# Designs tried in a protein design chat: VHH binders against Leucine-rich repeat-containing protein 39 (lrrc39). Part 30

Target 1, 343 residues: Leucine-rich repeat-containing protein 39 (lrrc39), of Danio rerio (Zebrafish) (Brachydanio rerio) (f1r6i3)
Amino acid sequence: MTGVTVCCGTVNSIKALWETRIKKTKDDLKKEKEQKDRRAVGRLTGAWEDRIILAKLKEKIVTEEGRVILRIEKEEWKTLPPALVQLSQIQEWQLHRIGLQRIPRFISSFQSLIVLDLSRNSVTEIPKEIGKLTRLRELLLSYNRVSYVPEELGCCENLEKLELAMNRDLDELPTQLSNLKKLSHLDLSMNQFTTIPDCVVNLPSLEWLDMGSNILETLPDNIHRMEKLHTLWLPRNELEYLPDNISRMKSLDTLVLSKNKLRDIPPLMEGMSNLRFVNFRDNPLTYDVTLPDLNEDVEEEENDREMFGREFMNFYIQEARKRGSQNFTSVLNVMLEGVSETA
Below, E stands for the ipSAE of ESMFold2; O stands for the ipSAE of OpenDDE; V2 stands for 0.75 times the mean of E and O plus 0.25 times the DockQ between their complexes.

## First folded at step 21 (VHH; framework vhh_8h5u_2)

Design j1 (from z2 with S103D; at its last look DockQ between E and O 0.48; V2 from the best seeds 0.74)
Fold by ESMFold2, look of step 21:
Structure j1 (fold): chain B 343 residues (1-343), chain A 124 residues (1-124)
Amino acid sequence: as target 1 above (343 residues)
Amino acid sequence: EVQVVESGGGLVQPGGSLRLSCAASGFTFSSGSYAMAWYRQAPGNQHERVAIITSKGNTNYRDSVKGRFTISRDNAKNTGYLQMNSLKSEDTAVYYCAAKYWDETGWRPELDYWGQGTQVTVSS
């Protein structure tokens, strides 16, 4: 597919969607705290505990659309018992809001895993054993405490989706991440990245990147190496300018740059034919530019034109060129006075 | 009550050095996910980020100061620093420190703690 339906929405619709995501995040965090306060931590204490715990785990197994899933939600499991390896044919772990503190090293026994969803837990590290999961397609660790990603994640050659949003202290990735030839979706939002890591720029199949709410000051000059990237979320950073090479990103359809420090828009972005949604809202652009009234009546209609963003972007570029060209043309005309036309 | 306070600014000759300090009070850098950054603004120029140090200690610098400036933090003293060497006239500006905070919803720039600024003047 070529992008999401929301990418054609209005400024108000996109703003409402973003605000809804923020509210849901806050609500989820509060519920997580309440769940942790109410649940007791279980521990393995012998062979009889293993049989009891395994029976509880078997109750959590569901089959959906031909996949065997371990699903545990809102129940405290700070650690996972070794008895779980007896269920190594599980294809998905969906363990949400269970207070999990570590991914067990025995994760390597789960060679059938396709999806490892541990979002909204307390995981502090990803074990190197993750690299044994060569069939893994999705690793979801958003809303955890991961501050380090092991180089062995680069061995997960079938990984298509990696989410590490809201791990707060995460600020770097191993160079081996570029080995993920199938990775198409990467969420690194709400962390402490100061740059887009080189290994991310070198991901050959990346289609969707979110680095919103980081502390980026600039983007790499080689950003155009991301040839398949169609969606780039960069709101709430400290970007001061965009590299000229961004205009070479031919697949880019959606570019969100709201709430940055951008002063200008690269003129060559006028030629980005696939760019359908671009958002420059809340940037200190050099010129105050508002799209002219074309006898369209409601402010909602004018806001819709701004939400498409391409019309605003092109108008801004043309106005900046005309205002600068007026000075340049005037200077050139003066410098050319007193000469005849030359061949 | 909760604040960061800069010190160490002043007048210096070209090629000289200064060390700016950013002392935190009312909170501790170790109590949360804080990054610390230095910004500057010269008269008539844009406000710009000079250097940043993350909660894990990784640093990033503006190209114009790379190799001459070093940002650091001492969590035990609850203080950040900007060591400025080989100062040039273009480094003349008011320097601000900021403690950038990540709460349950991520980084919220409106919740950053900003200092009042300290003047650095590099004159021949």
Scores: ipSAE 0.777, ipTM 0.917, lowest interface PAE 0.8, mean pLDDT 83
Fold by OpenDDE, look of step 21:
Structure j1 (fold): chain B 343 residues (1-343), chain A 124 residues (1-124)
Amino acid sequence: as target 1 above (343 residues)
Amino acid sequence: EVQVVESGGGLVQPGGSLRLSCAASGFTFSSGSYAMAWYRQAPGNQHERVAIITSKGNTNYRDSVKGRFTISRDNAKNTGYLQMNSLKSEDTAVYYCAAKYWDETGWRPELDYWGQGTQVTVSS
């Protein structure tokens, strides 16, 4: 009678094992379904959020003079939403004082972009993708925190205007920027440049350059290579002398050198007939030259003050020549007197 | 209070070496957009910039000291240095350390922080 009891225990154990397996499988399937559902809901919520964001962005688009412009001002946008890429037809970004910290990498999707104005933000980096914007004419990044300019910017072959003023830590430019053959306007003011970079000197179309409020000590000797430069701003630097070759800049119309450490004016500058506006104010020039008081009565229109700069320059150079010749004559006389006493 | 203090000056023979230190307090070179520069003033002359190091660490030197002087900064110690080698009689001057700061309005020379200076005399 003993044999029947053993078989019932094994069947129950197998049944229990199967039930446990089934339960586990059911639980796993339930978890998988829940995960799928959560992912689906997340996607739906994300899609919905993107739609809302896109709608908001579309409200910020204006059309002016046939250009599609994204204009955002005085709103807090630390980052631009990825959904913006759907508006790739935009031709101009005007984003000011929005606290933008980063230019998105998807900027490369905006192939029609002509103007990128991100002035007065907190941008720390120009992405390499900027080089994909071959139609870009203006890049305005003044009053940001850009510390490096990528070499890929040199690929923006149609760039005409570049503004990088007041990027506190900017002190160098990549050599590839010399590839910008159409760049005519460059603002590097209020940075930490110690010289005019060679890549800037080699810009063939550069007409306007601002290097004011940097820490320039010297100008490059080959500055005359900037043949089209008509305006050069150099105030508030530490320039002690000007290279003679500055006189060879035939297109130079405006030169501002105020608040430097200039000790002298190159005599050859007298021959710069195209130089209409020059300012040497607040420099420790060797010779104290006072222009004869033009009659008090002429309300010094700002324009007249600039004309006074050229007159000052010429007068100074003349005085320097007079004094220099006197010094040579005095040295010659001393030498001649010394020879006469030994004979 | 922001302070800059120079040290390490002294009397040295021509061809000798000195290392100047510039200790900064009240600010850190690493926390802002600071450039550090060394100036010198010989008797009867104006201040001239000898060397400068930007906030990013790029350096520039006066031509007369190129290859002989090295400017550096230790951010951990908040201290700038000027290593001066192959000293010449013409290097005799009071050496000043200056911290240049860029605020929201740019560099303002009138706001540069200057030390009291340290005398360097190169004489036989």
Scores: ipSAE 0.883, ipTM 0.962, lowest interface PAE 0.5, mean pLDDT 90
ESMFold2 (binder alone), look of step 21: mean pLDDT 81; pTM 0.803

Design j2 (from z2 with E104D; at its last look DockQ between E and O 0.79; V2 from the best seeds 0.82)
Fold by OpenDDE, look of step 21:
Structure j2 (fold): chain B 343 residues (1-343), chain A 124 residues (1-124)
Amino acid sequence: as target 1 above (343 residues)
Amino acid sequence: EVQVVESGGGLVQPGGSLRLSCAASGFTFSSGSYAMAWYRQAPGNQHERVAIITSKGNTNYRDSVKGRFTISRDNAKNTGYLQMNSLKSEDTAVYYCAAKYWSDTGWRPELDYWGQGTQVTVSS
């Protein structure tokens, strides 16, 4: 009667094993389904969020003079949403005081972009993708935190205006910027440049340059290569002298040199007939020159101030020549007197 | 209170070397956009910039000291340095350390912080 008991235990064990396997499979399937559902819900939620964001962005689009402009001001946008890429037809970005920290890499999708104005934000980096914007004419990044300019910016062949004022740590530019053949306006004011970079000197179309409030000690000797430059702002630097070749800048109309460390004015500057406005105020010039007829009471109209600068320059140069000639004659006389005593 | 204190000056023979130090307190060179510069003033002359190091670490030197002087900064110590080699009689001056700051509100040249200076005398 002993034989029947062994078979029931094995069947129960197999059944239990199968039940455990079935349970495990069911649990795994449930987990997979839950994960799929979570992913699906996440996608739906993401899609819905994107729609809301896109709708909000569309409300910020204006059309002016036939240009499609994204305009956002005084809103907190640390980053731009990826959904913005769906609006790639935008021709101008005007984003001011929105706390923007990064230019998105998807900026390259905006092939119709003509103006990128991100002034007065917290942008720390210009992405390399900027170089893909071949239609870009204006890049305005003043009052940001850009520490480096990427070499790829040199690929923006239609760039006409570049503003990088007050980016604190900016002290160099890539050599590739010289490739910007249409760049006519450049603002590098309130940065940490010690000279005018060679790449700037080599810009063939540059007409306007602001290097004010930097730490310039010297100007390049080849500054005359800037043949089209008509306006040069250099106030609040540490320039001690001007290169003689500055006189060769035939297009130069406006030159501001106030609050530097200039000791003298190059005599050749007298020949700069195109120079209409020049300002040498607050420089430790060697010679004290007072213009005779400046009645203190004349509310110097802005135009009179400009004329005053040129007159001052010319008068100073003349006085310097007079005094310099006297010094040479005095030295010659001393030398001649010394030779006469030894003979 | 922001303070800058120079040290390391002294009497040295021509061809000798000195290392000047600039200890800053009340601010850190690493916490903001600071350029650090060394100026010198010889008797009867104006202050002249000898060397400058930008916030990013780029350096510029006066031509008369190029190849002889080295400006550096230790951010951990909040201290600037001027290594002066091959000293000449013409290098005799009071040396000043200055920090230039670019604030969020704009460039404020008036916020240059200057020390009291340290005398460097190069004489045989």
Scores: ipSAE 0.868, ipTM 0.950, lowest interface PAE 0.6, mean pLDDT 89
Fold by ESMFold2, look of step 21:
Structure j2 (fold): chain B 343 residues (1-343), chain A 124 residues (1-124)
Amino acid sequence: as target 1 above (343 residues)
Amino acid sequence: EVQVVESGGGLVQPGGSLRLSCAASGFTFSSGSYAMAWYRQAPGNQHERVAIITSKGNTNYRDSVKGRFTISRDNAKNTGYLQMNSLKSEDTAVYYCAAKYWSDTGWRPELDYWGQGTQVTVSS
């Protein structure tokens, strides 16, 4: 660039540059205005649609026993609209048979939620945002398609009831589930569990556990760590043995083991004084045992309830002890006779 | 006809290997919630589960075969497998495959699809 030529020759060039710059700026501003106008129209249209959807959702709100409940049944809602967040004071969701496919991530906005009942839908996952629901007491997701439970569920410090029955492909739980210090009721039935997870055994307040219709082959040796468990449902599994430590479950009142592959009953179960209902029906027990005639001077139903499970179990243990001694004696006699024959 | 058919059994020396196959027909493993399991039975003994693979591919093994056997499945070929390594005489048995289905009412073991069995004999 030549300084003298720039001063004289550039005056005309500067004017042209100025006019070009002004035109470009006007064109840019027009494009930006058109984009803003499109956004503004979209927001107003969306707000109107949100008001209609919100009005429909408000029709689904009921109040029962001081609780604000969102109740939708037998009406298709594969997804839940974001407008629902404007009703974040809802304390219960009761959404049954609506075809719901996902729990929305905005679930975290529902800080007043105490019951989330999404039973009999098509939910495939529990979002990690569930962990923000620290007031949640009940999470009911039975008859869905949940195959994974996020570790963040362990942050739901007030959770008392978790139902995940019939999610078909569910076969494991995160270790953080043991952080649920108030969880007392757990239903994992009709899934693909191959054992009782350690995190379940470590639940400090668990009182009721259903793992029926799974593919359990064994129970953990440390099962007795569930000190408050009073009801254990294990029908329709493939259990071959019970661990001896089951006899240390002092709170156990009800134990259902029907339709398994049990060959024997642990003898130490004779001492389980709190066990009132036990069911060994339809197991390939080694010995056939028939109870003596029941007492006729009480009602048959009361007598069956009192004597059927525990009395049968104790009688079986006695018979197994007798026949086990005979078998050992027979083997010993054969061995002794064989030795004397060679002498 | 819905069925599963085992193959790959035979005679093998201790320490040897066999791979069992379980071919499914009349249904597709990928079309539903199916687990596959291998069981075995020696004469005079009860059936015992050897290995299972869940619909998600999680596996569980009987303690006596853990580390020696590997269960797998190939949904594209509609076939399950049991790779049996370091075989011992105590592994001698008829091996059965079973397909286990979770319907809308859950799993009912009486409705499992069973093969006819394949003999595995480990002898020196």
Scores: ipSAE 0.784, ipTM 0.917, lowest interface PAE 0.7, mean pLDDT 84
ESMFold2 (binder alone), look of step 21: mean pLDDT 80; pTM 0.801

Design j3 (from z2 with A99T; at its last read DockQ between E and O 0.60; V2 from the best seeds 0.79)
Fold by ESMFold2, look of step 21:
Structure j3 (fold): chain B 343 residues (1-343), chain A 124 residues (1-124)
Amino acid sequence: as target 1 above (343 residues)
Amino acid sequence: EVQVVESGGGLVQPGGSLRLSCAASGFTFSSGSYAMAWYRQAPGNQHERVAIITSKGNTNYRDSVKGRFTISRDNAKNTGYLQMNSLKSEDTAVYYCATKYWSETGWRPELDYWGQGTQVTVSS
């Protein structure tokens, strides 16, 4: 107790001042100690909860064919606890029908992750931290509520498979998606795309594309830049015509165009030697064409494929050339006669 | 009962403008994932899509109207619009509004809600 003053004023006045100071100090120290104790209990409770949660999460880990998999199914997990980062060596997340509402931002800690399968949840957004997962090969988010794809997904340089089917409000993709040099499988079906985005056309390795059940009216004129594409699923759209450049897609083997608004078939498609399966069923084609003998000697499913398959396509093209030539002459004659009679 | 009603059609001179409205009732745009589109049909032709606006507000236009027509929607009024400028005789048609819904099984065109149409006539 240094600096005490006893020679000013009255002794009682000085004592009262010191007693007030001492009382205030004790009250402050008591409050500080109580606050420290409450913080310590909170930290201990959190650490205990983390151990319990971690033990529960470890029970969800399985090893299959050399892969460490986190598998959670039929158990409600609207969010994932931060304790999960202690298991960052997990190579696959398989989290189905757990009501998951978001991909946690700590996903970036899972640098060994190869497969992120979050199908059939309630995920509304993909965090920018997804771009840190440079070993990721498969991102499966079909049957969710994702309405936006961050540009950082373009940093997942090893991504081979992206599924975003049935994300009802999804209608656009970032231009950076074209940076996915290994992406070979893309499912964008059952969304609200009005076009095939340029970034999709510019994917250098894409082999399989599903954009069925969207609201496409046209296809890009530069669709032939998709040189590796083998399979193109476009059923249940509003396509009115195909661009002539579709005939330049020399790798195309399967083309499904059922339930569109197509009026005609581009004649140059006759020369697509790799096109083995094509389906024009349920389109309002200008000419009503039926293949000979198809309807009598085959099963309906086989007959439907043949009637609207490659043989049908070629027969339709040949008939359209013949009928189109005759119709043009007739229309021209009527127009010339009409002009003459108006005078 | 779900209904879609178009209005705003009429007779207009070439180069003129019209604004079509598409009022929806029996549901609200905010209650689900809805897109809205305008189609048109001239006599002897099939329906052609003129413009579409998605649930997120992104738009797409037929090439022949791009730059002249603008589609929009007002979710609070449950109404869509088609502003048509620089009208040409080729734009003469009945214009139909349709709403498109995404359920848990996706979009099913046969379940679209169609209006009865509104006539637009562009006469010289």
Scores: ipSAE 0.823, ipTM 0.935, lowest interface PAE 0.6, mean pLDDT 85
Fold by OpenDDE, last read:
Structure j3 (fold): chain B 343 residues (1-343), chain A 124 residues (1-124)
Amino acid sequence: as target 1 above (343 residues)
Amino acid sequence: EVQVVESGGGLVQPGGSLRLSCAASGFTFSSGSYAMAWYRQAPGNQHERVAIITSKGNTNYRDSVKGRFTISRDNAKNTGYLQMNSLKSEDTAVYYCATKYWSETGWRPELDYWGQGTQVTVSS
């Protein structure tokens, strides 16, 4: 009777192993559930937050003249929330004085965007994604901190208005901007440009240009290529002379040159019949010329406008010619007298 | 107090070289949007800008000095430089350094920081 001492010990060990496995599995399942729940709660919380943000953003949307406009003013928005992308139908951004530091990369999602006005913020860069906005007509970034303009901006083929005034460090533009064939309005005032960039000269539709309060020393000799330019603002620069080709700008109606370092006025400017408004005020012109008939009784401001306007220009040119001719005659006479004494 | 001090001027023969320095104190070029320019004034003439370097380091030169003069800035030393090569008699002038600052309201020429100037004489 060989008693099969079925080692009760082995059964207990197997039971213990099974219990341990069951416990481990239960613990793992619990952990997984907790993780899932945490993730779910996080998602729900995030979704809820997004809903709140979205609701807030929707309150900032107005419809004017059939355009859907996001308008935010004088609120602190350092960054735009990602939830904004859900409102991609917006056609115009008007965000002013909100402390915006960055244009979001998701701007490319706004394919219907026609106007992007972010004037008076703290934007430091224009993202390359801006080039995806092919319907964009107006980009207004004046009074920001943009130091570079990306070449991708040249892809905004429908851009008509570009404002980059008062961006402090801006001193160059990418050559690709010449691709903006519809750009008619360009404000580069109060920056660090030393000349009118070639890409600007090559803008075929440019009608209005403000380069005031830069550090321009010279104008390009090929400035006449700007055939459609009717308004040119150049006050508060360091221009010492004007190129003769400025007279070839047939569309030029308004030219402001006040507070420069101009020494002379090109004689050929007399022929600029389309030039209706010109201002040479506060330039160290070589000849001190005053218009004879300016009645003392005209208010100083009106007098100044007249004193340095088109009439002044023409009078100055005439006077310069007279004086130049006299000098030539005097030199000639001196030369002739010298020859007569030696003969 | 903001001060700009030019140095390095002197007498040089035609074809010679000089390096002018502009040491700035009371501010740092790296602390804001500063451009630096060199001007010169010959006797009987007006001040003329010779060279300028923007806050980003782009440079522009007067045509008469292009290829001969080089403007540079060392922000670590808070010093600007004008390397002048192939000097000509026509380059004889007092050379001034000016620092231009773009504030939140823009650049104001009347607020430029000017040095006292350094004499450069090119003579045989």
Scores: ipSAE 0.906, ipTM 0.972, lowest interface PAE 0.5, mean pLDDT 91
ESMFold2 (binder alone), look of step 21: mean pLDDT 79; pTM 0.783
OpenDDE, look of step 21: ipSAE 0.885; ipTM 0.962
ESMFold2, fold request of step 22: ipSAE 0.814, 0.816, 0.803; ipTM 0.930, 0.932, 0.926
ESMFold2 (binder alone), fold request of step 22: mean pLDDT 79, 78, 79; pTM 0.784, 0.781, 0.787
OpenDDE, fold request of step 22: ipSAE 0.899, 0.879, 0.883; ipTM 0.966, 0.957, 0.959
ESMFold2, last read: ipSAE 0.810, 0.797, 0.813; ipTM 0.929, 0.923, 0.931
ESMFold2 (binder alone), last read: mean pLDDT 79, 79, 79; pTM 0.782, 0.786, 0.784
OpenDDE, last read: ipSAE 0.904, 0.893; ipTM 0.971, 0.966

Design j4 (from z2 with N58S; at its last look DockQ between E and O 0.77; V2 from the best seeds 0.83)
Fold by ESMFold2, look of step 21:
Structure j4 (fold): chain B 343 residues (1-343), chain A 124 residues (1-124)
Amino acid sequence: as target 1 above (343 residues)
Amino acid sequence: EVQVVESGGGLVQPGGSLRLSCAASGFTFSSGSYAMAWYRQAPGNQHERVAIITSKGSTNYRDSVKGRFTISRDNAKNTGYLQMNSLKSEDTAVYYCAAKYWSETGWRPELDYWGQGTQVTVSS
């Protein structure tokens, strides 16, 4: 062990080494050879750097309102060192914009974790070991590269909040997600979902769902099984129609449907007394309807909301009913007149 | 220049088959997060999505074509396909392919890459 220089208290020599490595990253074949060499050297010096890194990590621990938090932001940590396991009492990881590429399998050692916030990193997978975190309440992985969700996430029985927005390639979820009895908040926006997965419809406690900026064409006919859903964000999809059963969503108070392909509005939505905010802006609705009584005293944004909001919805439904009834009576009158002439 | 170009349309009798191709240039399907979809439009009608295949290969179909049409993609050839079997007169339309890209800000439908369309005519 004698003959290894310890860089005590200075981080600059480590940064200089990392900066030199970064400059040499133009050739994949060259990188692969250099990586093999670095791994060998890393084993010889790893105990020293692990001890230094652990000391640095201890400086990142904050106690706020009785919670022990590991907070790292805008500092490059492509991987987390195994020495982190020695701090397994941490209750929250708040690791933002650190370039993290993997959730370490040793995550299972952090049995006290309540919040795992890894937003805005480069994480490609959620390890099956996530299922060991039975105290976990929030898993935040928005703005990453997660393309699969392991079935073991369904074992996180206390999970209340799951965010997977902007993982780009994410297009499905395991059926076991319906086992999350406490999940109330789910963000799946900005992904490649073509449907609302059945496991999402079957979440018993879901109150808030964002599936905006996906490629949904239809909604499931059984959407009314989501009895506790308050808020449904569906802007920027390719929805062509809404199922009639949407009117049976008794808890729904916010429904955003802007920038879809909707042709009509289900008439039974007129009776949704709990629906307080709805947005139909930028849909190719069959009838060209304008509200007769816009408030000229308010801001343009306020008027725009009223033009396509709840009052617009109700007025559209009433107008569509009038035009449909008019068409039916005119066809019936022609048919009855024809019968009387032939009789 | 990013482009997609359809081919393989034509005249076919009811019950026949056609295979449409969508060749991409100026990008590669494997270089990013791309979905590919086929749409169609008959005279006097609106565009309708026929089939879509995601970057991971998951597929979804319009009910009227399910079981008759199959969407696929070959990332190595940078080409998507729509195999259309058991064609009906109702399938007569111009078919358009579209490449859909997920950037750092997600999917923006106004930035989809559209082909010029290929005519499919099903007639006795």
Scores: ipSAE 0.807, ipTM 0.930, lowest interface PAE 0.7, mean pLDDT 84
Fold by OpenDDE, look of step 21:
Structure j4 (fold): chain B 343 residues (1-343), chain A 124 residues (1-124)
Amino acid sequence: as target 1 above (343 residues)
Amino acid sequence: EVQVVESGGGLVQPGGSLRLSCAASGFTFSSGSYAMAWYRQAPGNQHERVAIITSKGSTNYRDSVKGRFTISRDNAKNTGYLQMNSLKSEDTAVYYCAAKYWSETGWRPELDYWGQGTQVTVSS
């Protein structure tokens, strides 16, 4: 009678094991399904969100003069949504005061982009992908927090205008910027440059340069290589002297040097016939020169005759020559008197 | 209140060395867009910039001190330094530390923070 009992226990144990396995498999399948469903819902939700965002972005697109422009102003956009990449036909970005912190890397998808205006934001970095924008003509990043310019910017071969004013910590430019052969307008004002970078001096098409409110102490001796430069803004720096070669800048029409530490004016500047506007105001020039009161009769309208313009420059140079010649004669006389007493 | 205080000046023989310190308070060199500069004024002369270090750490030197002077900053101590080697009689001056700040309105020289200065005398 003893033999039958052993077989029932083993079958029950196997059954229990199978039931446990089946339950586990069912639970695992349920978990997998739930995970799949969650992923699917997440994707759907994401897709729906993207649609909403895209619709909102489309409302911000305007067409002006045949150009498709994304214009956003005074809205809080810390980052641009990835959905924006679907609007790659946009030719201009005009995003101002939106609190933008980053230029998205997908910027490279915007191959038709001609103008990128992100002025007055909080952008901290220019992505290297900027170099993929070969049609870009204008890059406007003034009043941001850009600390460095990537070398890839030099790949923007059609760049004509670059504005980087008031980026606080910007103090250098990559040498590759000299590759920008069409760059005619450059604003580097209100940064921490100690000199005009060589890459800037080597820009062949540069016509307009603002280096105002930097910490320049000297100008490059080879500044005359900037042959097309007609406007140079240098106010509020720490320039103590101008290089003689500045007189060789034949295209220079406007030169602003106010609020520097200039002690003298190069005599050769008198020969700069193209220089129409120059300002030496608020410099500790060695000679105190007052322009002779032009005759009473010309009711010339109070046009604020900039007391420190071209006329001032010429008068100053003349006075400096007079005084310098006197000093040389005095030194010569002293030397001659000294030789006469020893013979 | 923002304060800048110079120290480390003194009498030294030609060829000697000095290290000037500039302790800043009321702001930190690391938290803002500050450049630090050393100026000197000899009797009868105007202030001249000797050295400058940008917020990012780029340095520029007056030609007369290149290779002899080194400007540096310790952000942890909020202190700037000017190491002066191979001192010459021409280096005799009052040395000033200045902190330059770039605000949202830009840099304004009139808003620079200056110390009281420390006398450096190079005399045999």
Scores: ipSAE 0.881, ipTM 0.961, lowest interface PAE 0.6, mean pLDDT 90
ESMFold2 (binder alone), look of step 21: mean pLDDT 81; pTM 0.805

